# VH-VL binders against NAD kinase (nadK), part 61

Target 1, 268 residues: NAD kinase (nadK), of Syntrophomonas wolfei subsp. wolfei (q0aze0)
Amino acid sequence: MKIILVNNRFKENTEKKAQEIAGQLSALNVEVIIDNGLDEPYAGTVDFIMVLGGDGTMLRAARRYGQRAIPVLGVNMGTVGFLSNIEINELAEYLPLILREEYSLEARMMLEVAVFQQQSLLTRVFCLNELLLRSNSPRMLSFALEISGQKLEPYRGDGLIVSTTTGSTAYSLSAGGPIADPQLDAFIVTPVASHIINKRPLVVSPEREISLHLLEEREAIIGIDGQIKMDFGAENRVLIKRAPHPLLMVNLKAKPFFTSIDRSLQRQ

## First folded at step 2 (VH-VL)

Design j18 (framework fv_ixekizumab)
Fold by ESMFold2-Fast, scan of step 2:
Structure j18 (fold): chain C 268 residues (1-268), chain A 122 residues (1-122), chain B 112 residues (1-112)
Amino acid sequence: as target 1 above (268 residues)
Amino acid sequence: QVQLVQSGAEVKKPGSSVKVSCKASGYTFTDYYIHWVRQAPGQGLEWMGVINPEYGTTDYNQRFKGRVTITADESTSTAYMELSSLRSEDTAVYYCAREGFLEWSDPYFDYWGQGTLVTVSS
Amino acid sequence: DIVMTQTPLSLSVTPGQPASISCRSSQSLVHSSGNTYLHWYLQKPGQSPQLLIYKVSNRFSGVPDRFSGSGSGTDFTLKISRVEAEDVGVYYCSQSTHVPYTFGQGTKLEIK
């Protein structure tokens, strides 16, 4: 068995814990590859991915490895989040189940984001939560939104979020989007700080293609999962589709989504 | 070991251009943004701009827009900052600095070059 | 542009004593993502700046635990619990929530 341990190198205690876990796994004849984010993603075949950290570390792991159809387990290192399944102090208890492949998998849709300049593809990235188009200045953006070739009325505001259902509790929620069951496949399209009274969030089929471009020259950026930033100008176009493969999340312990989100919203 | 190594000091005449280099090593060059920050002798720090080395996309401080150009060469893992129409007020130490891991997009400067002194005098 | 104001501009501390530096921004530094991009850098004499604290309170790798950051919105503090001789230099707060990214004017720390 070959496992990738994904951790955040910029947190010293997480790096030390990753080394300890790697040693424990090696003692059980498991080959371990550590991905601390500084090198290229591991290119070889692996059987399992273990993510040590919070939601941010899981988002990074999903972008690096989510399209490989490999089981991914989120192990929380202390911060409460939505993407981890077990706590670090529970890992020893669940490790035998992991090694015997005695777990279920939950498929989470991902976005495929392609950015073009004119007719040329500049980049293609995958993400688990969302794409954010936002102004990088005090001026509002004017931009075109097309859904499967249907041109909507121009949008005017600070930006737009195109989210997965998993991302419904991230930026989309803060911008007034709906909370969605992450087991559903759908795009959620949420305007950011729009003062146009008839622009509401849209929930659309994951089979649709969504495209965005600016209608006038403005300073704008595209953000991916809150972690990747790219400049976006009037010469650029972005195309968003359902990614070819979902992220396969390991379920070892029941994590009740609805009661968890209900408690989070009541706390404020 | 992460290192950013900059080109040597330069003396330039008013109206000319200067191009400073920043060679990166010890990490995957295309995974991190590179920023340029300057410091006039004995004074504070001023941000000039940033480049994403993988895509060549840039963002500049409006104060320098039209005079500054930032580029990157993936084959040599080197970023460049070119400043044109030099004035005496441009005399400063110019630093390149790495933004934290690109996938995390947290804009802080984790490692800095040693600095390049550019003196603009007649 | 966001103006970053540091106080004091200079301080002299006996080794082993604590030091505190304040930083105030002209506008809120909370980004649309919910993150607060306020960072602290140290520039030792004749050297490049180096990162101490990022995103208000996170210590950069290798930074001693005697350094701590705190604050929210527009008001931030860097504390050194026990100043050592190697801590001499100019401390800068910086914001990267709003473009252009800006720095405070600097606080010079000297040993008595």
Scores: ipSAE 0.000, ipTM 0.433, lowest interface PAE 14.7, mean pLDDT 86

Design j19 (framework fv_ixekizumab)
Fold by ESMFold2-Fast, scan of step 2:
Structure j19 (fold): chain C 268 residues (1-268), chain A 122 residues (1-122), chain B 112 residues (1-112)
Amino acid sequence: as target 1 above (268 residues)
Amino acid sequence: QVQLVQSGAEVKKPGSSVKVSCKASGYTFTDYYIHWVRQAPGQGLEWMGVINPEYGTTDYNQRFKGRVTITADESTSTAYMELSSLRSEDTAVYYCARDSYFDWLEGAFDIWGQGTLVTVSS
Amino acid sequence: DIVMTQTPLSLSVTPGQPASISCRSSQSLVHSSGNTYLHWYLQKPGQSPQLLIYKVSNRFSGVPDRFSGSGSGTDFTLKISRVEAEDVGVYYCSQSTHVPYTFGQGTKLEIK
């Protein structure tokens, strides 16, 4: 078995724990590749991906490896989040099940984001949570939203979020979007508006294509999963659609989504 | 292991341009933003701009609008900051700095270059 | 531009005593994502700045636990529980919630 161990080296003591776990796996005759963000994504064939950290580390792993249809397990190291399945102190208990491939998989849809300059493709990226279009200045944006070729009335505000259901508890929630069951496949389109009460989030089929472009020259940025950002101007267009493959998340332990989110919202 | 190494000190005439380099090593260059921050002698820090080396996209502090250009060369893992129409007030130490990859809105600079002193004198 | 105001501008501390530095922003640093992008840096004499605390309260890798950050909205504090000789330098708060990114004017910490 070959496992990629993904960690965030910028978290205190995470590199020490990653090395410890890598040593334990190697002692069990498992080949380990460590991805701490410093090198390019591992290009070879791998059987399993273990993510040590919080939701941010999982988002990076999904962006780098999510389209390969390889099982991905989130192991929480003390941070609060929704994308981990087990805690680090439970890893030893579940490791035999991992090595015997005795677990279920939960498919989480991903976005495919293509950014164009005029008619030329500038970049294509995948993400698990969302694309955020936002103003990069105090001025509001004026932008066009098209869903499967249908032009909506122009939007005016601070921006827009196009989210997966997994992303419904991330930026979309902060902007007033609905909490969605992550087992559903849908796009959630949530306005980021400082002044417009009547702009409602939309929940649309994941088979739709969503496009965005600015109607005025403004300073704006596109953000992907809170980890990639790029300038977005009136000459740019972004096209969002369902990614070819979902992220295959490992389920070793029942993590009840609804009681978890209810508890989080009740406390704050 | 992870380092940002900048070019050496320069002395320039008013009205000229300066181009400072910042060579990255020990990490994947395209996974991190590179920011430029300057510090005039005895003064505080002033943010100049940023580049995303993966896409070549930039953002600048409007105070330097039209005078600053930030570029990146992936083949050499090197970022550049060019400042034109130099004035005596541009005398400063110029730093490049790496932005953490785990949160695009973070703007926390975890690795800094050693600094490049640019002196503008007539 | 967001103005970052630090107090005090300088302080002298005997070794082993605590130090506290305040940072106030001219407007809220809470981003629409719910995160607060306030960071603390230390610039030792003759050196580049180094990251101490990111996003209000998160200690950067290798930073001793005697350093802590706290605050919300517009008011933030960096505390050093027991100052050591190696802590001498200028401390800067910084915000990256709003463009352009801005820094406080700095607080110079000296050992008595």
Scores: ipSAE 0.000, ipTM 0.433, lowest interface PAE 15.4, mean pLDDT 85

Design j2 (framework fv_ixekizumab)
Fold by ESMFold2-Fast, scan of step 2:
Structure j2 (fold): chain C 268 residues (1-268), chain A 122 residues (1-122), chain B 112 residues (1-112)
Amino acid sequence: as target 1 above (268 residues)
Amino acid sequence: QVQLVQSGAEVKKPGSSVKVSCKASGGTFSSYAIHWVRQAPGQGLEWMGVIIPIFGTADYNQRFKGRVTITADESTSTAYMELSSLRSEDTAVYYCARGTYDWLSEPYFDYWGQGTLVTVSS
Amino acid sequence: DIVMTQTPLSLSVTPGQPASISCRSSQSLLHSEGKTYLHWYLQKPGQSPQLLIYEVSNRFSGVPDRFSGSGSGTDFTLKISRVEAEDVGVYYCMQSIQLPYTFGQGTKLEIK
């Protein structure tokens, strides 16, 4: 069995823990690849991915490995989030089940994002939560949104979020988007501080293709899962569609989504 | 223009705690990480920790773990740094600084707050 | 932790003359992607630090072209071709390849 341990390259405290876990797994004849984010994604075949960290580390793992149809387990390292399944202090208890493949899988849709500069493809990436188009200055944006070739009235405001259902509890929620069952496949399109009072979040079929471009030259950025940031100008265009494969998330422990989000929303 | 505006100077007794604020304006608060760096009088710069507001996640220099807590309120575009169990050695100017926290942009601190002097005495 | 060592710790320069500050890291700051996570800051008396150079050699917005950065691996240099009175302050190098981010001790530049 071969396992990738993904940890956060910016968190020193996870390095020692990753090495300890790698040693434990090696003693059980498991081959371990450590991915701390400093190198390209491991290109070989693996059987399982363990993510040591919070939601941010899981988003990175999903972007790197989510399209490979490999089970991914989120192990929380003290920061409570929506994408981890067990706590680090529970790992020893659950490790035998992981090695015997005694767990269920939950499929989570992903976005495929293609960014163009004029006619040329600049980059193509996958993400689990969302793409954010955001002003990077005090000036509001004026931008065009097209859904499956249908051109909507121009948007004016600070930006727009195109989210998966998993991302409905991330930045989309902060911007006023709906809470969605992560087992549903849908795009959620949420305006950020729209100047037009009647602009509402849209929930659209995951078979739709969404495109965005600026109508005026502005300082803007595109953010992907809050981790990839790129400048976005009037010569840029982004295309968003459902990724070919969902992320396969490991469930070792029942995590009641609706009661968890309800409890979270009762605070502040 | 991007500005980070910090709360005013504080005088604290040993053993107490202090909470310093950093209000961001002129940029997209949720798109950036906010770092905290301190400087004791006449000394160099020491990194304390960071928060990524969009994820609500924070990380800390091991030297301050257990005493420092960094939080953010996206609705007010404000980050906070709380340091507990204060000692005279914690007398310093505390700065917030905006940094990249992503894949395509390497981390560096492009804009800094004006600093908050925290004096721990008597 | 990565240790950042600056030399000299202080220097006095006549206006119009060049200045050079060295920074050495205890390990390579070259990322596998090909970028080097070394940056330079200036702290003028009574002010907050300000970014001068990021990723070894890139001048931050508004920084005069008399400032230049160079280096690779573990050895880096900040040069000021013609020092002006406004350049007085403490210069710091910083690495951001590994947490905790660490700074050099600082180099104090005095005029006259």
Scores: ipSAE 0.005, ipTM 0.414, lowest interface PAE 12.5, mean pLDDT 84

Design j20 (framework fv_ixekizumab)
Fold by ESMFold2-Fast, scan of step 2:
Structure j20 (fold): chain C 268 residues (1-268), chain A 122 residues (1-122), chain B 112 residues (1-112)
Amino acid sequence: as target 1 above (268 residues)
Amino acid sequence: QVQLVQSGAEVKKPGSSVKVSCKASGYTFTDYYIHWVRQAPGQGLEWMGVINPEYGTTDYNQRFKGRVTITADESTSTAYMELSSLRSEDTAVYYCARGEIWFGESYYMDVWGQGTLVTVSS
Amino acid sequence: DIVMTQTPLSLSVTPGQPASISCRSSQSLVHSSGNTYLHWYLQKPGQSPQLLIYKVSNRFSGVPDRFSGSGSGTDFTLKISRVEAEDVGVYYCSQSTHVPYTFGQGTKLEIK
């Protein structure tokens, strides 16, 4: 069995813990590859991905490996979040089930984001939560939104979020978007500080294609899962659609989504 | 408005340690990484490490392994860099610098402190 | 560690003339995110470094449009279309794709 251990490069304790866990797995005849986020993704075949950290580390793992249809387990060892399934102090208890492949998988949709300059593809990335278009200056953006070729009235405001249902509790929530069951497949389109009084969040089919471009030259950025930041100008266009493969998340124990989000909203 | 203000110059003996402070103001301290970069007299820039003040998580240049420690105090908006087992070649100006943070990734350093000269002499 | 190599190490320019500085990395600076984390900093005499260009070609706020960056993979260039007296200092390229973050040796720009 070959396992990738994904950890956070900026968390010193995570690096040490990853080495400790790698040693324990090697003693059980498991081949271990450590991915701390700095090098290119491991290109070889693997059987399982174990993510050591919070939601941010899981988002990075999803971008790097989510399209390979490999089981991914979130192991929390820092900030409490929505994407981990077990705690680090529970790993020893659950490790025998992992090695025997005694777990269920939950499919989570992902976005495919393609950024163009004129007619040329600049980059293509995948993400689990969302794409954010936002102003990078005090000036409002004017931009065009098209959904499956249907042109909407121009948007004016600070930006727009195109989110998965998994991302409904991330930036989309902060911008006034709905909370969505992550077992549902949909795009959630949430305006950011829109100055058009009747612009509301949209929930649309994940089979639709969404495109965005600026109507005026402004300083803007595209953000991916809050982790990738790309400059975006009037010469650019972004195309968003459902990624070919969902992220396959490992369930070793039930995590109560609705009570967890309710608790989080009470804290804020 | 946004500024990083560092502690004053220090003279240290070989084998001792030094702790340099970097006080942030004019922005939300936990929204940005703090990097530490040094520059020996007449030489180039050398990255030492970084801290995420929100979680206290750090990453270090391995050449300083075991003798550099970066910490942050959110209540005072102050980051610290402590370097132990000082050698004469550690004589340098030490800078703190604010790094853009986008959910755990730091891309560039946009605001720099004024620098702290640390002189190590016998 | 990624080694950053700058050429030339020093450059003397008459005011109003262009200047060009090259930076080469020992391996690709393309991050798994698709971004290239190559940046240019200027250290004016007696001052702290300041950010000029980030992610290859983006001018930082307040940086004059006479500064431009270009390149891809391992080869990068900083250009100044018309050098002014205030541009004197040491220019550093830097990568933040891989830890440790590394800097080039620096290029000293002087006025003739």
Scores: ipSAE 0.000, ipTM 0.413, lowest interface PAE 14.5, mean pLDDT 85

Design j21 (from x2 with heavy chain G99D E100L Y101F Y102W G103S S104G G105D S106Y Y107E D108H Y109A Y112I; framework fv_ixekizumab)
Fold by ESMFold2-Fast, scan of step 2:
Structure j21 (fold): chain C 268 residues (1-268), chain A 123 residues (1-123), chain B 112 residues (1-112)
Amino acid sequence: as target 1 above (268 residues)
Amino acid sequence: QVQLVQSGAEVKKPGSSVKVSCKASGYTFTDYYIHWVRQAPGQGLEWMGVINPEYGTTDYNQRFKGRVTITADESTSTAYMELSSLRSEDTAVYYCARDLFWSGDYEHAFDIWGQGTLVTVSS
Amino acid sequence: DIVMTQTPLSLSVTPGQPASISCRSSQSLVHSSGNTYLHWYLQKPGQSPQLLIYKVSNRFSGVPDRFSGSGSGTDFTLKISRVEAEDVGVYYCSQSTHVPYTFGQGTKLEIK
């Protein structure tokens, strides 16, 4: 068995804990690759991915490895998040189940984001939560939204979010989007600080293609899962589709989504 | 060990250009923005611009736009800052610095700094 | 450009005593994301700047707990609960909410 341990390189004692866990796994004849973000993603085949940290670390793991259809387990080391399944102090208890492959998988849709300049593909990335188009200056954006060839009335505002259902509780929620069951596949399209009161969040089929481009030359940024930023100008176009593979999240322990989100909303 | 190592000090004549390098090691170069900040002798810090090495996208302080060019070479994990049409007022220590990435986003705070490159512009 | 104003520009402190540095921005530093991108750096003599506090109140890794940041909107404060000899240097506040990113003038901390 070969396992990738993904850790949050900036959290207290996370690197030390990753080394400790790697030693424990090695003693059980498991080959361990540590991904602390300092190297390129591991290119070889692996059987399992263990993410040590919060939701941000899971988002990075999903971007790097999510399209490989490999089981991914979130292990919480502090702040409770939405993407972890077990706590670090429970790992020893669940490790035999992991090694025997005795767990269930929950599929979470991902976005495929392609950024073009004129006809040329500049980049293609995958993400678990959302794409954010936003102004990078005090000036409002004017931009066009097209859904499967259907051109909508122009948007005017600070930006737009195109989210997965998993991302419904992330930036989209802060911008006024709905809370969605992550077991559903859908795009959620949420305006950011729109000046047009008749522009509402949209929930659309994940089979749709969504495209965005600026109608005026502005300083804008495309943000991916809050982790990647790209300059976006009037000559650029972004195309968003459902990614070819969902992220396969390991379920070792029942974690009730709705009670977790309800508790979170009461505390903020 | 995470490090940014810059090229050595330079003395330039007015009207010439200078190109300072910043070699990254100990981390995945394309995962972090690289910023350039300068400091004239005895004065404060001035932000010049930033590059995303993964896509080559840049943003500049308008004060320097047209004279400054920031580039990155992924194969050598090296960022560059070129400043043209040098004036005596450009005499400064030039720093490269890495954007802190933590908890799912860039913080736009500079966690790792190069050692600085003194550029002296004199006739 | 956003102007960052620090007070005082210099202070001299007896070891073990507290120190406080204020930073005021010419406009709100609250970003559309809800985050406030105000940071504090220390530049020791002859060295590169080093990050102390990011996003108002988060201590960077390895920074002693005697350093703390607070504030909101346009008014921010860096506090050192018990100044030590190693704290000598120039402190800068910085904003990265608006482009171009800007820095305060710096506050020089000296030991009496």
Scores: ipSAE 0.000, ipTM 0.406, lowest interface PAE 17.8, mean pLDDT 86

Design j22 (from x4 with heavy chain E99D G100T Y102W D103Y I104G L105E T106S G107P S109F; framework fv_ixekizumab)
Fold by ESMFold2-Fast, scan of step 2:
Structure j22 (fold): chain C 268 residues (1-268), chain A 122 residues (1-122), chain B 112 residues (1-112)
Amino acid sequence: as target 1 above (268 residues)
Amino acid sequence: QVQLVQSGAEVKKPGSSVKVSCKASGGTFSDYAIHWVRQAPGQGLEWMGVIIPDFGTADYNQRFKGRVTITADESTSTAYMELSSLRSEDTAVYYCARDTYWYGESPYFDYWGQGTLVTVSS
Amino acid sequence: DIVMTQTPLSLSVTPGQPASISCRSSQSLLDSEGKTYLHWYLQKPGQSPQLLIYEVSNRFSGVPDRFSGSGSGTDFTLKISRVEAEDVGVYYCMQSIDLPYTFGQGTKLEIK
C-alpha cells in the first residue's frame, strides 16, 4: 500500500505530525509520500490520500489529486471544519480500517474552470468549493452570464460566485446564497453585492455550462477556492462546468452535516 | 500507459487539403487537450492549435487562421487536424501532443505522437 | 508572440564532459501565482520530441538525474552534468504562458 500524506509546510505542528505518522505507517510496511505543498503533486500511482490539517489543506489536496479517483481522508488537527472526517487523536483507532480498506466513500462534485484570453486558453483548473469573480477596485463590474448558451440580462455589482454544493457554506453563504445538502449535485450561482435588486441566487443542474465575461474594461480577479487568484479583464472569458471526476471522500464515522451547520449559524 | 498513434504519410498537390488523425489510448480522452505542432524538414517546432474535447472548443495559431481546423471524436478517442489550401512550404512532419493542465497548473506536452509526414508537391 | 532564443545553436561534447544550453524569452514567463511556464524537450534523430524538464527545473518521469534545469523570469539554462552518446539530438525550450506557444530555434548536441 502506498499513501500520500498531505500537510501544510507553513504550520510546523502539521509537518512534525506528518513525519511521525509516516514513521508509524512505514513500520506497518506502508510506503509513504509526503506532500507539503512546495513540490509538484506526486505523479505516481497511490492507493490512498490522507490530509492532515483543516479545510484549506483539504481544498489544496482536492485541486492536486481530486481528479484521480483515489480515496481522500480528511484528518483534523485543531479547529473542526466541514471537510474532515476524523480527529488526529482518533487516527490510531481507525488506522486498521484504513489499511483493510473498510470504509465507505462519499462523492463530492468538483468544478472545472477554463480561463481564456480572447480565443486562447490561458489555464484550466479544478476546485471543490467555488469560482469567485470580483472587482479589484471600488468600481462595480458589468458582466455577462450565459447558462448553457442562454444569455441572461447583464449583471452589475461587485461580482459573482459559481459554487458546488460543498462550497455552499463557504463564500456563497457570505454573499447570501442558500445552504445546500452536499449529497446533491448542483451549481449555485450567487451575485456579490448586486446593484440590481431582482438578481437572486440560482440553483442549476450540474450538467449546465456557465460562461462569464466583462462588458466593460475594469480591474477584476478570478478566485479559486480562495487560494488561487488571477487577473480578469474585458479580453478574458471563463467557462465553468462539472469536473470529469468527483472527489472521493472517505467516511469512517458519521458526521451530521445539518446539526454542524446549524450550530455554526447560531454562533453568528 | 498513454500512447498517441497518428495516421500514415500523405502526398498532396498544391491547393488540396490534408486531414491527419491522432488516436489516444490510456487515460480518459475527455480529460486531456490535444495540440498540433509541425516541423518543416531541418527546421524547428511550430505550434498550430489545440482541441479541448471536454469543452468542444478549438483554438489556433493566427498564422494558420482560416486554413486549419481541429476536431475530435470522443467515441473513438481520436483528434483530427485538417489543413486546407496547401502550399509547398506546408511540407512538414505534423505531431499531436497531450497536455497535463490539471497536474501542476502549467501546460506542457508530456506525450507526443510519432508524427505524420505531409509532402506537398506538384 | 513571445520570442524564445537559444544559445548555442550547436555544440560538440566529448563523452563524460558537461554541456550547458541557454534559453532567453522576450518577456517574463512567471505568472502571478509563482509558476514559470518554461519546459525543455529533446528530439533524438528520427524521433518525436520528448519531455525532459517542465516548469524550469522538474525532471519528467524516467529522465536521468544528470539533466537539470534552472533560471527565472527570462533567462533559463539546461545542464547535462556528463554527456552520454544517447543524449545526441536537438534540444528545444518552450514557453506556454501565452498562446501561441513558442519554441526556441533548437540546439543540436553532437558527440566528438
Scores: ipSAE 0.000, ipTM 0.430, lowest interface PAE 14.5, mean pLDDT 85

Design j23 (from x4 with heavy chain E99G G100S Y101E Y102F D103W I104S L105G T106Y G107D S109F; framework fv_ixekizumab)
Fold by ESMFold2-Fast, scan of step 2:
Structure j23 (fold): chain C 268 residues (1-268), chain A 122 residues (1-122), chain B 112 residues (1-112)
Amino acid sequence: as target 1 above (268 residues)
Amino acid sequence: QVQLVQSGAEVKKPGSSVKVSCKASGGTFSDYAIHWVRQAPGQGLEWMGVIIPDFGTADYNQRFKGRVTITADESTSTAYMELSSLRSEDTAVYYCARGSEFWSGYDYFDYWGQGTLVTVSS
Amino acid sequence: DIVMTQTPLSLSVTPGQPASISCRSSQSLLDSEGKTYLHWYLQKPGQSPQLLIYEVSNRFSGVPDRFSGSGSGTDFTLKISRVEAEDVGVYYCMQSIDLPYTFGQGTKLEIK
């Protein structure tokens, strides 16, 4: 068996813990590839991906490996998140089940984001939570939203979020979007500080294509999972689709999504 | 409780550079913009620039054009301000400050670091 | 750049008496949605600035209700209904509608 161990090398004690776990796995004749974000994603075949860290590390792992249809397990190293399934102190208990493939998988849709300058593709990225279009100055944006060829009335405001259901508890929530069951497939389109009073969040089929462009020249950015930024101007367009493959998240124990989100909202 | 903790005082020679750190705790580092403001001895406050850690996007006051660089490391919840080609008039206390909310853009500063004194002398 | 002008530059107040500080911007700080980007900070001697009032009239958490802000467009006022010894310091207004953010020159409040 070959496992990729994803960690954040800049977080104190995470690198040491990754090495410790790699040693334990090697003792069980498991080949381990450590991915701390320094190099390009591992290009070879692998059987399982173990993510050591918080939700941010899981988002990075999803962008790097999510399209390969390989089981991904989130192992929490500190603050409880939404994307981890077990705690680090539980890993030894669950490791035999992992090696025997005694777990279920939850498919989580991902976004495919393509950014164009005129007719030229500038970049294509995948993400688990959302794309955020946002003003990069105190001035509001005027922008066009098109859903599967249907052109909506222009938006005015600070921006727009196009989210997966997994991302419904991330930036979309802060902007007033609904909490969605992550087992559903849908795009959630949430306005950010809309100037037009009647602009509501939209929940749309994941088979739809969403496009965005600015209607006047403004400073704006596109944000991906809160981790990647790209400048966005009037000459740019972005196209958002459902990614070809979902992220396959490992479920070793029942995670009470609704009670977890309810508790998180109370501490805000 | 939200707290911004800055690196210690520095004494630098003219022409060198200085890098000041600002470590955030008690809040969600990535959801807020981090601004840098300086104050020369006996003078008022001067805005230097801002970074939005989630996007890695930085903007600067034109007065520091080409000399200031603001960066953020989300994994350590730390923002950095590097000022190059130091002159004696760069002697000041340098503060980091947290912007109110990511969604509003920059807006007001809700919490401030304790300040870092940078003295530039030959 | 937007220029922020404070008056007076200094004032001395007997404890328990009111104080008033004015701030004028070179252009309107009101956006199209009715939000005004004017904020007040206090810097006590030897300390970092701290937020008092944001968006003209909203008190930051922990700020006593004897502090109030008012104004619109280009003219703004910070009022202290009863000055206490702990209020000594330099008060700054700031605009955040446009980059670069700019501050007034500061008003030093002293107790007589």
Scores: ipSAE 0.000, ipTM 0.401, lowest interface PAE 14.8, mean pLDDT 85

